VH-VL binders against o60602r691to836. Designs and how they scored, part 2

Target 1, 146 residues: o60602r691to836
Amino acid sequence: YKYDAYLCFSSKDFTWVQNALLKHLDTQYSDQNRFNLCFEERDFVPGENRIANIQDAIWNSRKIVCLVSRHFLRDGWCLEAFSYAQGRCLSDLNSALIMVVVGSLSQYQLMKHQSIRGFVQKQQYLRWPEDLQDVGWFLHKLSQQI

## First folded at step 4 (VH-VL; framework fv_tafolecimab)

Design s29
Fold by ESMFold2-Fast, scan of step 4:
Structure s29 (fold): chain C 146 residues (1-146), chain A 119 residues (1-119), chain B 106 residues (1-106)
Amino acid sequence: as target 1 above (146 residues)
Amino acid sequence: QLQLQESGPGLVKPSETLSLTCTVSGGSISSGDYYWSWIRQPPGKGLEWIGSIYYSGSTYYNPSLKSRVTISVDTSKNQFSLKLSSVTAADTAVYYCAREDYGDYFDYWGQGTLVTVSS
Amino acid sequence: EIVLTQSPATLSLSPGERATLSCRASQSVSSYLAWYQQKPGQAPRLLIYDASNRATGIPARFSGSGSGTDFTLTISSLEPEDFAVYYCQQRENWPTFGGGTKVEIK
C-alpha cells in the first residue's frame, strides 16, 4: 500500500484534525511520528475528479480512518467515502475501515445513515475522549488498529 | 424563505395506502446539511415521529411503524414523500413534514395536512 | 422506546407570571432534549435544543435546563402569545415526544 492510512474527515474539522492527529501520527509533520498518512487537503490532486481522488486514496491505503463528527454526517463526500471504504472491505473480506466518533453524537445521529448504521451495529467504533488526559491512551489504541 | 408544504388526499379508506408529498421551496433538499422528516399528530394526542430521509435516499423509520412505512426523495422536484400501508382509523392524524437541524431536531415544519381514515 | 413524561398536564397562569414545565425521561437522554411550542391550528415551533440552547429567533424569556432524565423549560414572564401547548422531544434514540403541557390563561 502507498499509505498506512487514509484519514477521511470533514474539511470543517481540519484545524482540529491537524492539531489532534496529524502532528502526532503523520511522518511529514515529524520524523518521530509513525505513519505515512493520506488526507484530502494535502494529498489530493488539484483539478482531478473528487470521487476519483477518494477512490484512489481508499485503494492505495492499508486502512481507512473515518473521523465521524456532526460535520462528517452532513457531508455528502464524507458519506460517499465511507460507502466506498465499506465496498472495499466487502470486496477484500477484511476490516480496513476504522470508525472514530468525534464530539457528542447520539445513537439517533449514528443510526440515520444506512452504511454507518450497519457499521455501528456490527463493528466496534472508537470514541474520541473529551478529557484531554485520555488523549494519549486513545492515540495509542488508534495506532494499534492502523 | 424556506417553506415546506404537504399535499395528498385528505381521505383514505381502511386497508389502503396513505400517500403524501412534501414540496420544499426556498431551499434545496440536495443539501448534506439536513434530513427531512414526517411527524404526525392524531386528534387530541401528542406528536409521533414517523421517519427521516437524507437526500441520498438513506432512511430511518420509527420501529413501531417500520413494516408499513416508506419514505422517498425526488431531488429533481425538490420533494420527499410518505407512503403508509394498511391504514386503520388509528392512522387518522394531522401529518407534518419537517426539516432536521440544530443537532437533528425539527426546526422548520409544514402547515400540516389532516388525513382521515374512514370508509 | 424512551418514554417522556411531562408535568403538569395543565398550567393555569396569568400574563407576567413565571411558568416552569417538567419533562422526565424513562432512561438517560444525556442533553439530547428539545422543547417545542404549538398553538391551536399551527405546526410546532422549535424553542430549545440540546437541553439549554435557544433556537434562532426565540425570545430570551425561554430557557431550558437539565440533563440525564430530568429537564425543565422555564418562561420567566408569560406574554399573551406564550399560552400554548409545549412538548419535549428526545433524540438519544429514535425521536419520541412527551404528552405535552398546556399553558392556559387563568
Scores: ipSAE 0.602, ipTM 0.836, lowest interface PAE 1.5, mean pLDDT 90

Design s30
Fold by ESMFold2-Fast, scan of step 4:
Structure s30 (fold): chain C 146 residues (1-146), chain A 119 residues (1-119), chain B 106 residues (1-106)
Amino acid sequence: as target 1 above (146 residues)
Amino acid sequence: QLQLQESGPGLVKPSETLSLTCTVSGGSISSGDYYWSWIRQPPGKGLEWIGSIYYSGSTYYNPSLKSRVTISVDTSKNQFSLKLSSVTAADTAVYYCAREDYGDYFDYWGQGTLVTVSS
Amino acid sequence: EIVLTQSPATLSLSPGERATLSCRASQSVSSYLAWYQQKPGQAPRLLIYDASNRATGIPARFSGSGSGTDFTLTISSLEPEDFAVYYCQQRSYWPTFGGGTKVEIK
């Protein structure tokens, strides 16, 4: 794979993602970080079809990490990327998709989205910790999934 | 200014299907920012959530009503609709349509329409 | 389903007094609780969302607190227009509402 993971998130969450994840996981932010990550703001090809870029990111990454926030759930491209990632998991017969719930999203909010509902019902997701003391442990746990 | 307006028959016979439409003005259902919901209130009683729909057609229904409820959306008309089958006197209520925001609470409501189930 | 119990059923107060309304959930709803005001013949109006946040346009005299299973709506000094029925609602699971508290003029 070209990338260890494709990090899929809403552009409205970029500042948070940069500070919470990219600075701690992505090798281009620090040589002490572990992973070669792909994300839209840096790695997508300018001027290319967005759906083609999403498909390329999904097929060129070992894992797909979806950061499911309130903004993600209201972003059609994020939901489309989640669906394509699910399609790849079925095609490859492996568990390439990692769903991480971010923020105060209730089960009701998650259950309303058909593309995500199956993961919610099977409890196949990680929840970003509310307690800052747990963030380091969570990043370690996420790193083990990637 | 966002407005929601319920419309449909105010009288439905027992065993028939209750059918209501909500017309949204001053905002677009197809924007993808919101869910759109039906909530009812029997006379003198509290509120009961019926179900919610996204502009894509994705629905989530109150499990106690799921076998009788269908919610649909028509983005070209900026409308969403409720069908409740096999009605009884217990379905007599004011029916509200509403928008979900603020973490998916109901922030804008229609004025409500009374539906009476009677022969 | 999650059951919400509101108390008292009726609260009789005068303008200028503080109103304190309680909502108790049958299981934890975290902070996923809202408060609505409903006047006769009108649709409910969202006051508070996520336990403690005022919705747009809601006066500062309305405040919410609590988490888990025990929630409170406080109106610091009742205005004449505040006499109404108040409902709590959870969205931790499929939405359910409390039975309401009627705040009436003494």
Scores: ipSAE 0.497, ipTM 0.788, lowest interface PAE 1.9, mean pLDDT 90

Design s31
Fold by ESMFold2-Fast, scan of step 4:
Structure s31 (fold): chain C 146 residues (1-146), chain A 119 residues (1-119), chain B 106 residues (1-106)
Amino acid sequence: as target 1 above (146 residues)
Amino acid sequence: QLQLQESGPGLVKPSETLSLTCTVSGGSISSGDYYWSWIRQPPGKGLEWIGSIYYSGSTYYNPSLKSRVTISVDTSKNQFSLKLSSVTAADTAVYYCAREDYGDYFDYWGQGTLVTVSS
Amino acid sequence: EIVLTQSPATLSLSPGERATLSCRASQSVSSYLAWYQQKPGQAPRLLIYDASNRATGIPARFSGSGSGTDFTLTISSLEPEDFAVYYCQQRSDWPTFGGGTKVEIK
């Protein structure tokens, strides 16, 4: 795979994702970081078909990490990317998709979205910690799944 | 200012399909991060959520009503609609359309339209 | 289905008095609870969301508190326009509403 993981998130969350995740995980932010990550703002080809970029990112990454926030759930492209990643998992019969719930989202908010409903019902997701003291341990746990 | 307005027949015969449309004005149904919902209230009783839709067509329905409910959206007309099939007298209610915000609570409501199911 | 039980069913008070309305959930709804006001012939109006946050334009005399299964709506000093039916609503699972509390003039 070209990338260790494709990090899928809403553009509205970019500042948070950069500070909370990219600066601690992505090798291009620090040579002490562990993973070669792909994300839209840096790695997608300008002027190309967006769905083609999403498909390429998904097929060229070992894992797909979806940061499911309130903004993610209201972003049609994010939900489409999630659905496409599920399709790859079914085709390859592997567990490539990692769902991380970010922020205070209720069961109702998650269940409204047909594309993620199956993952929610099976409780196949990680929750970003509410306590900032747990963030370091959570990043270690996420890193073990990538 | 944002306004929601229900429209559709006020009388429906038993076994037929109840059809209502909500027209949104003063704001776009496809802008912002909102769901658009139908809620009903039988005379003298409390409120019952029917279902919600996002402008992309994604829906979530009350499990108790799911087999009879279809909600659809027409972004070109700035409208969303409810179809409730196989109605009975128990479906007689004031039907409201509403917007979901503030963590998916209902922050703007239409005035409501009474639908009576009678032969 | 999460069932919400509101008490009392009817609360008879005079203007200027404090009103305290209760809502109990059949299982924990965390803080995912809202309060609505409904006047005769009108649609409900959102007052409080996420247990304690006032919606835009709602007077400071309205306050909400609670978490888990027990919630309270307080109106610190009733004004004539506050006599109405009040409903609680949860969104922890698919939305359900309480049976309502009618606040009426004594």
Scores: ipSAE 0.313, ipTM 0.728, lowest interface PAE 3.5, mean pLDDT 89

Design s32
Fold by ESMFold2-Fast, scan of step 4:
Structure s32 (fold): chain C 146 residues (1-146), chain A 119 residues (1-119), chain B 106 residues (1-106)
Amino acid sequence: as target 1 above (146 residues)
Amino acid sequence: QLQLQESGPGLVKPSETLSLTCTVSGGSISSGDYYWSWIRQPPGKGLEWIGSIYYSGSTYYNPSLKSRVTISVDTSKNQFSLKLSSVTAADTAVYYCAREDYGDYFDYWGQGTLVTVSS
Amino acid sequence: EIVLTQSPATLSLSPGERATLSCRASQSVSSYLAWYQQKPGQAPRLLIYDASNRATGIPARFSGSGSGTDFTLTISSLEPEDFAVYYCQQRSFWPTFGGGTKVEIK
């Protein structure tokens, strides 16, 4: 794979994602970091078809990490990427999709989105910790799944 | 500004299908920011959520009603519709359409339409 | 299904008085609780969302508080237009509503 993971998130969450995850996980931010990550703001080809970029990121990454926030759930492209990643998991017969819930989202908010409902019902997701002291442990846990 | 308006027959016979349409004006149903919902209120009783739909056609129904409920959306007409099958007297209620926002609360409502199930 | 119990069923007060309405959930709903006002012959109107946030256009006399299983709606000084039925609603799980509290003129 070209990338260890494709990090899928809403552009409205970029500043948070950069500070919370990219600076700690992505080798392009520090040579002490562990993973070669792909994300839209840096790695997508400007002016190209967005679905083609999403498909390329998904097929060229070992894992797909979706950061499911309130903004993600209101972003049609994010939901499309999630659905496409599920399609790849079925085709490859592997568990490449990692769902991480970010922020205060109720089970109802998650369940009413048909694209992610199956993952929610099976409790196949990680929840970003509300306590800042748990962030380091959480990043270690996420890293083990990538 | 934003207005929701229910329409459909006010009288339905037992065992038949209740059919209602909500017309949205002053705003677009084709928005990723909102779900569109049906809520009912039997005379003299409280409110019951029936289900919600996204402009893509994705639905989520009250489990107690799921086997009888179908909600559909027509983005070209800026409308969404409710079908409730096999009705009984217990389905007599004022039916409201509503928009979900503010963390998925119902922030705008139609005026409501009374549907009576009677022979 | 999460059951919401509202009390009292009826609250009889005069204009100018303070109204305090209770909503209890059968299990924790965190802060995912809203309050609606329904005037006779009208659709419900959203007053408070996420336990304590006033919806757009709602007067400052309306306030909400609570978390977990116990919630309160307070109207600091009743106006004539505030005599109505009030419903709480949770969105922690499948949306459910309380049975309502009728605030009527004494």
Scores: ipSAE 0.492, ipTM 0.798, lowest interface PAE 2.2, mean pLDDT 90

Design s33
Fold by ESMFold2-Fast, scan of step 4:
Structure s33 (fold): chain C 146 residues (1-146), chain A 119 residues (1-119), chain B 106 residues (1-106)
Amino acid sequence: as target 1 above (146 residues)
Amino acid sequence: QLQLQESGPGLVKPSETLSLTCTVSGGSISSGDYYWSWIRQPPGKGLEWIGSIYYSGSTYYNPSLKSRVTISVDTSKNQFSLKLSSVTAADTAVYYCAREDYGDYFDYWGQGTLVTVSS
Amino acid sequence: EIVLTQSPATLSLSPGERATLSCRASQSVSSYLAWYQQKPGQAPRLLIYDASNRATGIPARFSGSGSGTDFTLTISSLEPEDFAVYYCQQRSNYPTFGGGTKVEIK
């Protein structure tokens, strides 16, 4: 694979994602980081069809990590990417999709979205910790799944 | 300022379909930030959530009512509507439309409309 | 599925007194609980969301506390306009409301 993971998130969350995750995991932010990540703001090709970029990112990445926030759930492109990643998992018969819930989203909020409902019902997701002291442990846990 | 207004018949006969419309003004229903909800309150009783809709047409219903409920949205009219089929006297209530924000709480409400189920 | 039980059903107090209202959930709702105020003939008004956060425009005398299954709404000093029915609501699962607590003038 060209990338260790495609990181799918709402553009409205970019500042948070950069500080909380990219600076700690992505090799382009620090040579001490572990993963070669793909994300839209840096890696998508200007002028190309957005769905084609999403499909390319998904097929050229070992894992797809979706950061499911309130903004993600309101973003049609994020939900489309999640659905497409599920299609790849069915095609490859493997668990390439990693769902990370960010913020104080309840099970009810998650269950309202048909595209992710199956993951929620099976409890197949990680929750970003609310306690800052747990973030380092969480990043370690996430890293082991990538 | 955002305002929600319920409208529809105040009297429905048993076994018929209850139909209500909520008109949203001072804000757009086609905002990706919100769901739009129906909640009812029988006289002298508490509140019961009926269901919610996103402007794309995606719906989520109270499991206890799901077989009888249809919620629809018309973004061109800035409206969403409730249909509740096979009504009985137990469906007599004040019906509210409301906005459901990021916290999944109901932050703006219509004034409510009383629907009486009687022959 | 999640049942919310409010107590007391009626609370009779005088202006200036402290009101303490309870809401108990049949199972944990974490902090996903809101409080609403309803005056006769009016729609409910959101007061508190996520157990302890005041909604925009809500006076500082209203405060919420609790987590898990036991929650409290406190009105530090009752004003005449505070005599109303108060409902709790959870969003941990499909939304459900408590039966309400009526705060009335003594």
Scores: ipSAE 0.102, ipTM 0.693, lowest interface PAE 5.6, mean pLDDT 88

Design s51
Fold by ESMFold2-Fast, scan of step 4:
Parts: C-alpha cells; structure tokens; sequence
Structure s51 (fold): chain C 146 residues (1-146), chain A 119 residues (1-119), chain B 106 residues (1-106)
C-alpha cells in the first residue's frame, strides 16, 4: 500500500487532529513517528475531483481510520467516505476500517446515522479518552490496530 | 419564531394507516443540523418516541414500532410526515411533531393532534 | 430499552415551597437526561438538558442534578404556573421517558 492509513475527519476538526494524532503518528511531522498517513488537507491532489481523491486514498491505504466527531456526522463527504470504506471492506473480505469516536457522543446520536449504524450496533469502535492522562495508552492501542 | 404544526385526519379505522404531516415555519427543515421527530401520548399516559428523520431522508425508528412506521421528508414544502400502518385502539393518542438538535433533546414541539382509532 | 422510574407519582405542595422530583434509570445514562414540563392540553416544554443545563428561557428556580442512574429536578420556590406534570427523558440509547410526576396544589 502507498499509505499505512487514510485518516478521514471533518475539516472543522483539523487543528485538533493535527495536535492529537498527526504530531504523534505521522512520519512527516516527526522522524520518530511510525506511519505514512494520508489526509485530505495535505495529500489530496489540487484540481482533481474530490470523489476520485477519496476513492484513491481508500484503495491506496492499508487501513482507513475515521475520526467520528459531531462535525464528522454533519459532513456528507465524511459519511460518504465511511460508506465507501465499508464497501471496500466487504469487497476485500477484510477489516480495513477503524472507527474512533471523538467527544461525548451517545449511542443514540451514533445510531441515527444509517451509514455507521452497523459498526455502532456491533460495538466495533474505539472511544477517544476524555482524560489527558489516558491519551498515551490510547495512541499505543490505536497504533496496534493500524 | 420557529413553529411546528401537525395536520391530518383525527379519526382512523382499525387496520388502516394513520397519516400525519408536520409543517415547519419560521425556519428551514434543511438548514442547521436538526432531526425532526414524532412523539405520541395516549390519553392519560406518558410520552413515547416514534422516530426521527434528517432532511436527507435518514431515519431512526423506535424498535417497538419499526415494522409499522415510515417517516418521510419533503424539503421543498418544508414538511415531514408520519405513516403508521395496521392501527389498533392502542394507537389512539395525541401525536406531536418536534425538532431535535443533533444529539440534543426535543426543544420545539407542535401543538399536538389527537388521533382516535375507531370504527 | 432503558426504563426510567419517576417518584413520587404525585407531589402535593403549596406555592412558595421547594419541590424535589426523582428519576431513576435501569442502567447508566451518563448525563444524557432531560426534564420536561407539561400542562394540561399543551405540548411538553424542555426545562433541563444533559442533567443540569437550563434550556433557553427557563427560570433560575429550576435546576437539575445527578449522573449515571439517579437524577433530581428541583424547583426552589413553586410559582402558580409550575403546577404541572414533569417527565424525565434519556437519550443514551433510543429515547425513553419516565412515567411522570404530577406536582399539584395542596
């Protein structure tokens, strides 16, 4: 694969994602980091169709990590990317999609979205910790999944 | 000022389909990040959530009612509608439409409309 | 289904008195609990959301507290317009409501 993971998140969460995840996981932020990540703000090709960029990111990445926040759930492109990633998992017969819930979203809030409902019903997701002391171990656990 | 108003027949025969429409005024059903919901209350009893819809058509129904419920949205008319099939006397209730902020609660309600299931 | 049990079923008080209403959940709902007021012939009105936050326009005499399974709505000094039925509601799973507490004049 060209990338270890495609990191899918709402552009409204970019500053948080950069500080919480990219700084610690992406090799372009630090030589000590482990993964070659793909994300829209840096890696999508200017002037190309957004759908084509999303599809390319999904097929050229070993894993797809979706950061599901309130902003993600209100973003049609994020939900479309999640659905397309589910399609790839079904086609490949493998579990390439990793769902990470960010913030205090209840199960009811998650269940209202048909595109992610299956993952929620099966409890196939990780929750970002509220306690800053737990962030280090969580990043280690997420790294094990990638 | 946001207002919600229920409309539809107040009397439905047993085994038929109950059909109600909620008209939204003072705000757009497709603006913001709101879900639009149906909640009912049988006479002298408590409240029961029926289901919710987003302007895209995405729905989530009460599992106890899912087999009989269809909620739809018409953004051009600024309306959303409820169909409840195979009604019985147990479906006699005041039916409310309500707005639900995404992940919040039912913050604006219609006045309610009584639907009686009777031959 | 999460079951919400409200107590007491009826609370008889005089204007100026403090009202304390309880709502107990069959399993943890974290802080995803709301309180509604309903007067005869009217739709419910949202009072409190996420256990302790007052909705816009709700008087300061209304307050909510609790987390997990045990929740309380307090009205510090009853006004004549506060005599109504109060419902709790959870949104941790698909929404369910309590059976209600009727606050009536003594």
Amino acid sequence: as target 1 above (146 residues)
Amino acid sequence: QLQLQESGPGLVKPSETLSLTCTVSGGSISSGDYYWSWIRQPPGKGLEWIGSIYYSGDTYYNPSLKSRVTISVDTSKNQFSLKLSSVTAADTAVYYCAREDYGDYFDYWGQGTLVTVSS
Amino acid sequence: EIVLTQSPATLSLSPGERATLSCRASQSVSSYLAWYQQKPGQAPRLLIYDASNRATGIPARFSGSGSGTDFTLTISSLEPEDFAVYYCQQRSYWPTFGGGTKVEIK
Scores: ipSAE 0.508, ipTM 0.810, lowest interface PAE 2.1, mean pLDDT 89

Design s54
Fold by ESMFold2-Fast, scan of step 4:
Parts: structure tokens; sequence; C-alpha cells
Structure s54 (fold): chain C 146 residues (1-146), chain A 119 residues (1-119), chain B 106 residues (1-106)
């Protein structure tokens, strides 16, 4: 794989994602970090079709990490990427998709979205911790799944 | 100002399909911030959520009613509709349509329409 | 299904008195709880959402508190128009409502 993980998130969450995850996990932010990550704002090819870039990122990454926030659920491209990643998991018969719920979203709110409902019903997702003291442990847990 | 109005037959025979329509005025049903819901209340009893729909057509239903419920949306008419099949006397209730703010709460309600299931 | 139990079933009070209404969930609903007021012949009206946030246009005498499984709606000083049935509702899972508390004039 070209990348350890494709990090899929809403552009409206970029500042939070940069501070919470990229600075701690991505090798291009620090050579002390562990993972070679792909994300749209840096790694997508300018001028190419967005769906083609999403498909390319999904097939060239060992894992797909979707950061599911309220903004993610309102973003048609994010939901399309999630659906496409589920298709790859079925094709490869492996668990390449990691769903991380960010913010105060109830199971009911998540189940409203047909694209992610299967993951929600099986409780196949991680929740970003509300307590900042738990963030270190959470990043360790997420790293183990990548 | 947003208004919701239920319409449909007030009397349905047992085993038939109950059909109701909610007309939305003063706001667009195609708003991405809202789902549109059906909630019922049998006479003298509490409230029961039936199901909800997004303007894209995506639906989710109360598991206890799922096999009998279909909710649909018509964005060109600014309406959404409920069909409840194989009705019995237990389905006699006031039926409300309501706006659901992104799964958080029901902030606008129609006045309700009484549907009686009787021969 | 998450079951919401409201108590008392009926609360008989006079105008000017404080009303305290309870809603208990069969499992944790975090803060995902709303309160509605319903008067005879009318649709429910949203009062409180996310346990403690007052909805637009709702008088300051209404307040909500609690988290997890135990929630309270308080009306600090009852006005004549406050005599109604009150329902709690959770959105942690598929939406369910409590059985209601009727606040009636003594």
Amino acid sequence: as target 1 above (146 residues)
Amino acid sequence: QLQLQESGPGLVKPSETLSLTCTVSGGSISSGDYYWSWIRQPPGKGLEWIGSIYYSGDTYYNPSLKSRVTISVDTSKNQFSLKLSSVTAADTAVYYCAREYYGDYFDYWGQGTLVTVSS
Amino acid sequence: EIVLTQSPATLSLSPGERATLSCRASQSVSSYLAWYQQKPGQAPRLLIYDASNRATGIPARFSGSGSGTDFTLTISSLEPEDFAVYYCQQRSYWPTFGGGTKVEIK
C-alpha cells in the first residue's frame, strides 16, 4: 500500500483534525510520528475528478479512517467515500474501514444515515473521548487498528 | 413562519391501509438540517414515534412498526406521506407530522388528525 | 427499546407553587433527553432539549436538569397556562416517550 491510512473527514473539521490527529500521527508533520497518511487537502491531485481521487486514496491505503462528525454526515462526498470504502471491505473480505465518531452524536442520529447504518447497528465504531485526559489512550487504541 | 398540516381519511376499515399526507408551508422540505417525522397518540395514551424521512428519500422506522410502515417525500409539492398497512383497532390514534432537527428534537408539529379504525 | 418512566403520574398543585417532574431511563441516554408540554386538543410543544437547554420562546420558569438515567423538569412558579401533560423523550436510540405527568390544578 502507498499509505498506511486514508483519513476521510469533512473540510469543515480540518483545523480540529490537524491539531487532534495529524500532528500526532502523520510522518509529514513530525518524523517522530508513525503513519504515512493520505488526506484530501494535501494529497489529492489538483484538476482530477474528486470521485477518482477518493477511489484512488481508498485503494492505495491499507486502512480507511472516517472521522464521522455532524459535518461529515452533511457532506455527500464523505458519505460517498464511506460507501465506497465499505465496497472495498466486501471485495477484499477484510476490515479496512475504521469509523471514528467525533462529537456528541447519538446512535439514533448515526442510524438515520443508510450509508453507515450497518456499522452503527453492529457498534463497529470508536468514539473520540470527551475528556482530554483520555485522548492519549484513544490515539494509542486507534494506532493499534491502523 | 413554518406550518405543518396533516390530511387524509379520518376513518379506515380493519385490514386496509391508512394513508396520510403532511403539507409543509413557510419553509422548504429540502432543507439539509431537518428530517420529517410521523408521531401518533392513541386516545388517552402517550406518544409513539412512527418514523422519519430525509428529503433525499432516506427513511428510518420504529422497529415495532417497520413491517407495516412506508414514508415517502415529494419535494416538488413540499409534502411527505405515511402509509400504514394492515390496520387494526390498536392503530386508532391522533397522527401528527413533525419537523425533526437533525435527530435532536421535534420542534414544529402539525395540529394532528384523528384516524379511527372501525368497521 | 429504551423505556422512560415518568413520576408522579399526576401532580396536583396551585398556581404559584413549584413543580418538579421526574423522568427515569432504563439505560443511560447521556444528555439526549427532551421535554414537551401538551394541552388538551393540542399538539405537543418543545420545552427543553439536550436535558437542560430551553427552546426558543419558552419562559425562564421552565428548567431541565440531569444526565444518564435521571432527569428533572422544574417549573419554578406555576402559571395558569402551565397546567398540562408533560412528556419526556430520549434520542439516544430509536425515539421513545415517557408515559407523561399530568400537572393539574388542586
Scores: ipSAE 0.358, ipTM 0.766, lowest interface PAE 3.5, mean pLDDT 89

Design s55
Fold by ESMFold2-Fast, scan of step 4:
Structure s55 (fold): chain C 146 residues (1-146), chain A 119 residues (1-119), chain B 106 residues (1-106)
Amino acid sequence: as target 1 above (146 residues)
Amino acid sequence: QLQLQESGPGLVKPSETLSLTCTVSGGSISSGDYYWSWIRQPPGKGLEWIGSIYYSGDTYYNPSLKSRVTISVDTSKNQFSLKLSSVTAADTAVYYCAREDYYDYFDYWGQGTLVTVSS
Amino acid sequence: EIVLTQSPATLSLSPGERATLSCRASQSVSSYLAWYQQKPGQAPRLLIYDASNRATGIPARFSGSGSGTDFTLTISSLEPEDFAVYYCQQRSYWPTFGGGTKVEIK
């Protein structure tokens, strides 16, 4: 795979994702970090259409990590990327999709989306911790799944 | 000024399908972070959420009504619609359309339309 | 389904008095609770969202408090236009409403 993981998130969450995840996980932010990550803001090809870039990112990454926030749930491209990643999992017969819930989201907010509902019902997701003391443990847990 | 307006027959016969349309003006169904919902209120009773739709067509229905409910959206007409099949007298209610805001609460409502199920 | 129980069913008060309305959930709804006001022949109007936040245009005399299973709507000094039915609503799971509290003139 070209990338260890594709990080799929809403552009409205970019500042948070950069500070919470990219600076701690992505080798291009620090040579002490572990993973070669792909994300839209840096790695998508200028001049190519967005769906082609999303499909390429999904097929060229070992894992797909979707950071599901309020913004993600209202972003058509994010939801399409989630659905496409699920399609790859069915095609490859493996579990390449990692769903991480970010922020205080109710069960209702998660259940409203057909593409996400199955993961929610099966409890196949991680929750980003509310307590900053737990962030280090959570990053270690996420790293084990990538 | 955002306005929602319900329309449809006020009388439906038992076993038939109740059909209502909500017309949205002063705002676009396809813009913003909003779901569009149907809520009903039987005479003298409280409120019951029926279901919600996003402009993409994604729906979520009240589990107790799911087998009878279909909500659809027509972004070109700025409308969304409710169909409730196999109606009985228990379905007699004022039907409201409403917008779910960014926090998933109902911030704008139509005036409501009374639908009576009677032969 | 999460059941919301509102009490009292009817609250009889005079203008200028403080009104306190209760809403209790059958299981924790965190802070995912709203309050609505409904006058006869009208649609409900959102007053309070996420337990304690006033919706746009809502007067300061309306306040909400609580978390988990026990919630309160307070109207610090009733105005004539405040005599109405009030409903609580949760969005922790698929939306449900309480049975309502009617605030009527004594």
Scores: ipSAE 0.537, ipTM 0.806, lowest interface PAE 1.8, mean pLDDT 90

Design s57
Fold by ESMFold2-Fast, scan of step 4:
Structure s57 (fold): chain C 146 residues (1-146), chain A 119 residues (1-119), chain B 106 residues (1-106)
Amino acid sequence: as target 1 above (146 residues)
Amino acid sequence: QLQLQESGPGLVKPSETLSLTCTVSGGSISSGDYYWSWIRQPPGKGLEWIGSIYYSGDTYYNPSLKSRVTISVDTSKNQFSLKLSSVTAADTAVYYCAREDYGDYFDYWGQGTLVTVSS
Amino acid sequence: EIVLTQSPATLSLSPGERATLSCRASQSVSSYLAWYQQKPGQAPRLLIYDASNRATGIPARFSGSGSGTDFTLTISSLEPEDFAVYYCQQRYDWPTFGGGTKVEIK
């Protein structure tokens, strides 16, 4: 694979994602970081064919990490990327999709989206910790999944 | 000032389809972080959530009503609608439309419309 | 489904008195609980969301508390306009409402 993971998130969350994850995980932010990550803001080719960029990111990454926030659930491109990643998992018979819930989303909010509902019902997701002291442990746990 | 107003027949015969429309004024259905919901209240009883819709057409329905419920949205008319099929006397209720903040609480409500299921 | 049990069913009080209303959930709903007020012939009005946050325009005499399975709505000093039915609602799973507590004039 070209990338260890494709990091799928809403552009409205970019500043938070940069500070919380990219600076700690992505090798381009620090030589001491572990993963070669792909994300839209930096790695997508500017142009009209956004779906092709999403498909390329999904097929060229070992894992797909979706940061499911309030903004993610309102973003049609994020939801389409999630659905496409599920399609790849079915095609490869491999669990490549990692769902991380960010912020105070209730189970009901997550269940509104058919593509996400199955992950919620099976409890197949990680929840970003509310307590700052747990962030280090959480990043270690997420790294084990990638 | 955001206003929601229910409309539709106040009397529906058993086995037929109950059809209601909510007209939204003073705000756009397609703007912001809002879902648009139907909630009912049988006379003298409590509240029951029926379902919610996002302006994209994404719906989530009460599992107990799911087989009978369809909610749809018409962004050009700034309206959303409820269809409840195969009605019985148990479906007699005041039907409310409401705006659902993304936090899943209902912050604006229509005044409600009584629908009676009777021959 | 998550069942919400409200108690008491009816509170008979006078203006100026304190009202305390209970809502118990059949399983933990964390803090994902709201309170609504409904007056006769009117739609419900949101009072409290996320257990303890007052909605916009709601007077300070209304307060909510609790987490998990046990929740309380308190009205510190009843005004005449506060005599109404109050409903709790959870949003941890698909929305369900309690049976209501009627606060009526003694």
Scores: ipSAE 0.028, ipTM 0.626, lowest interface PAE 6.2, mean pLDDT 87

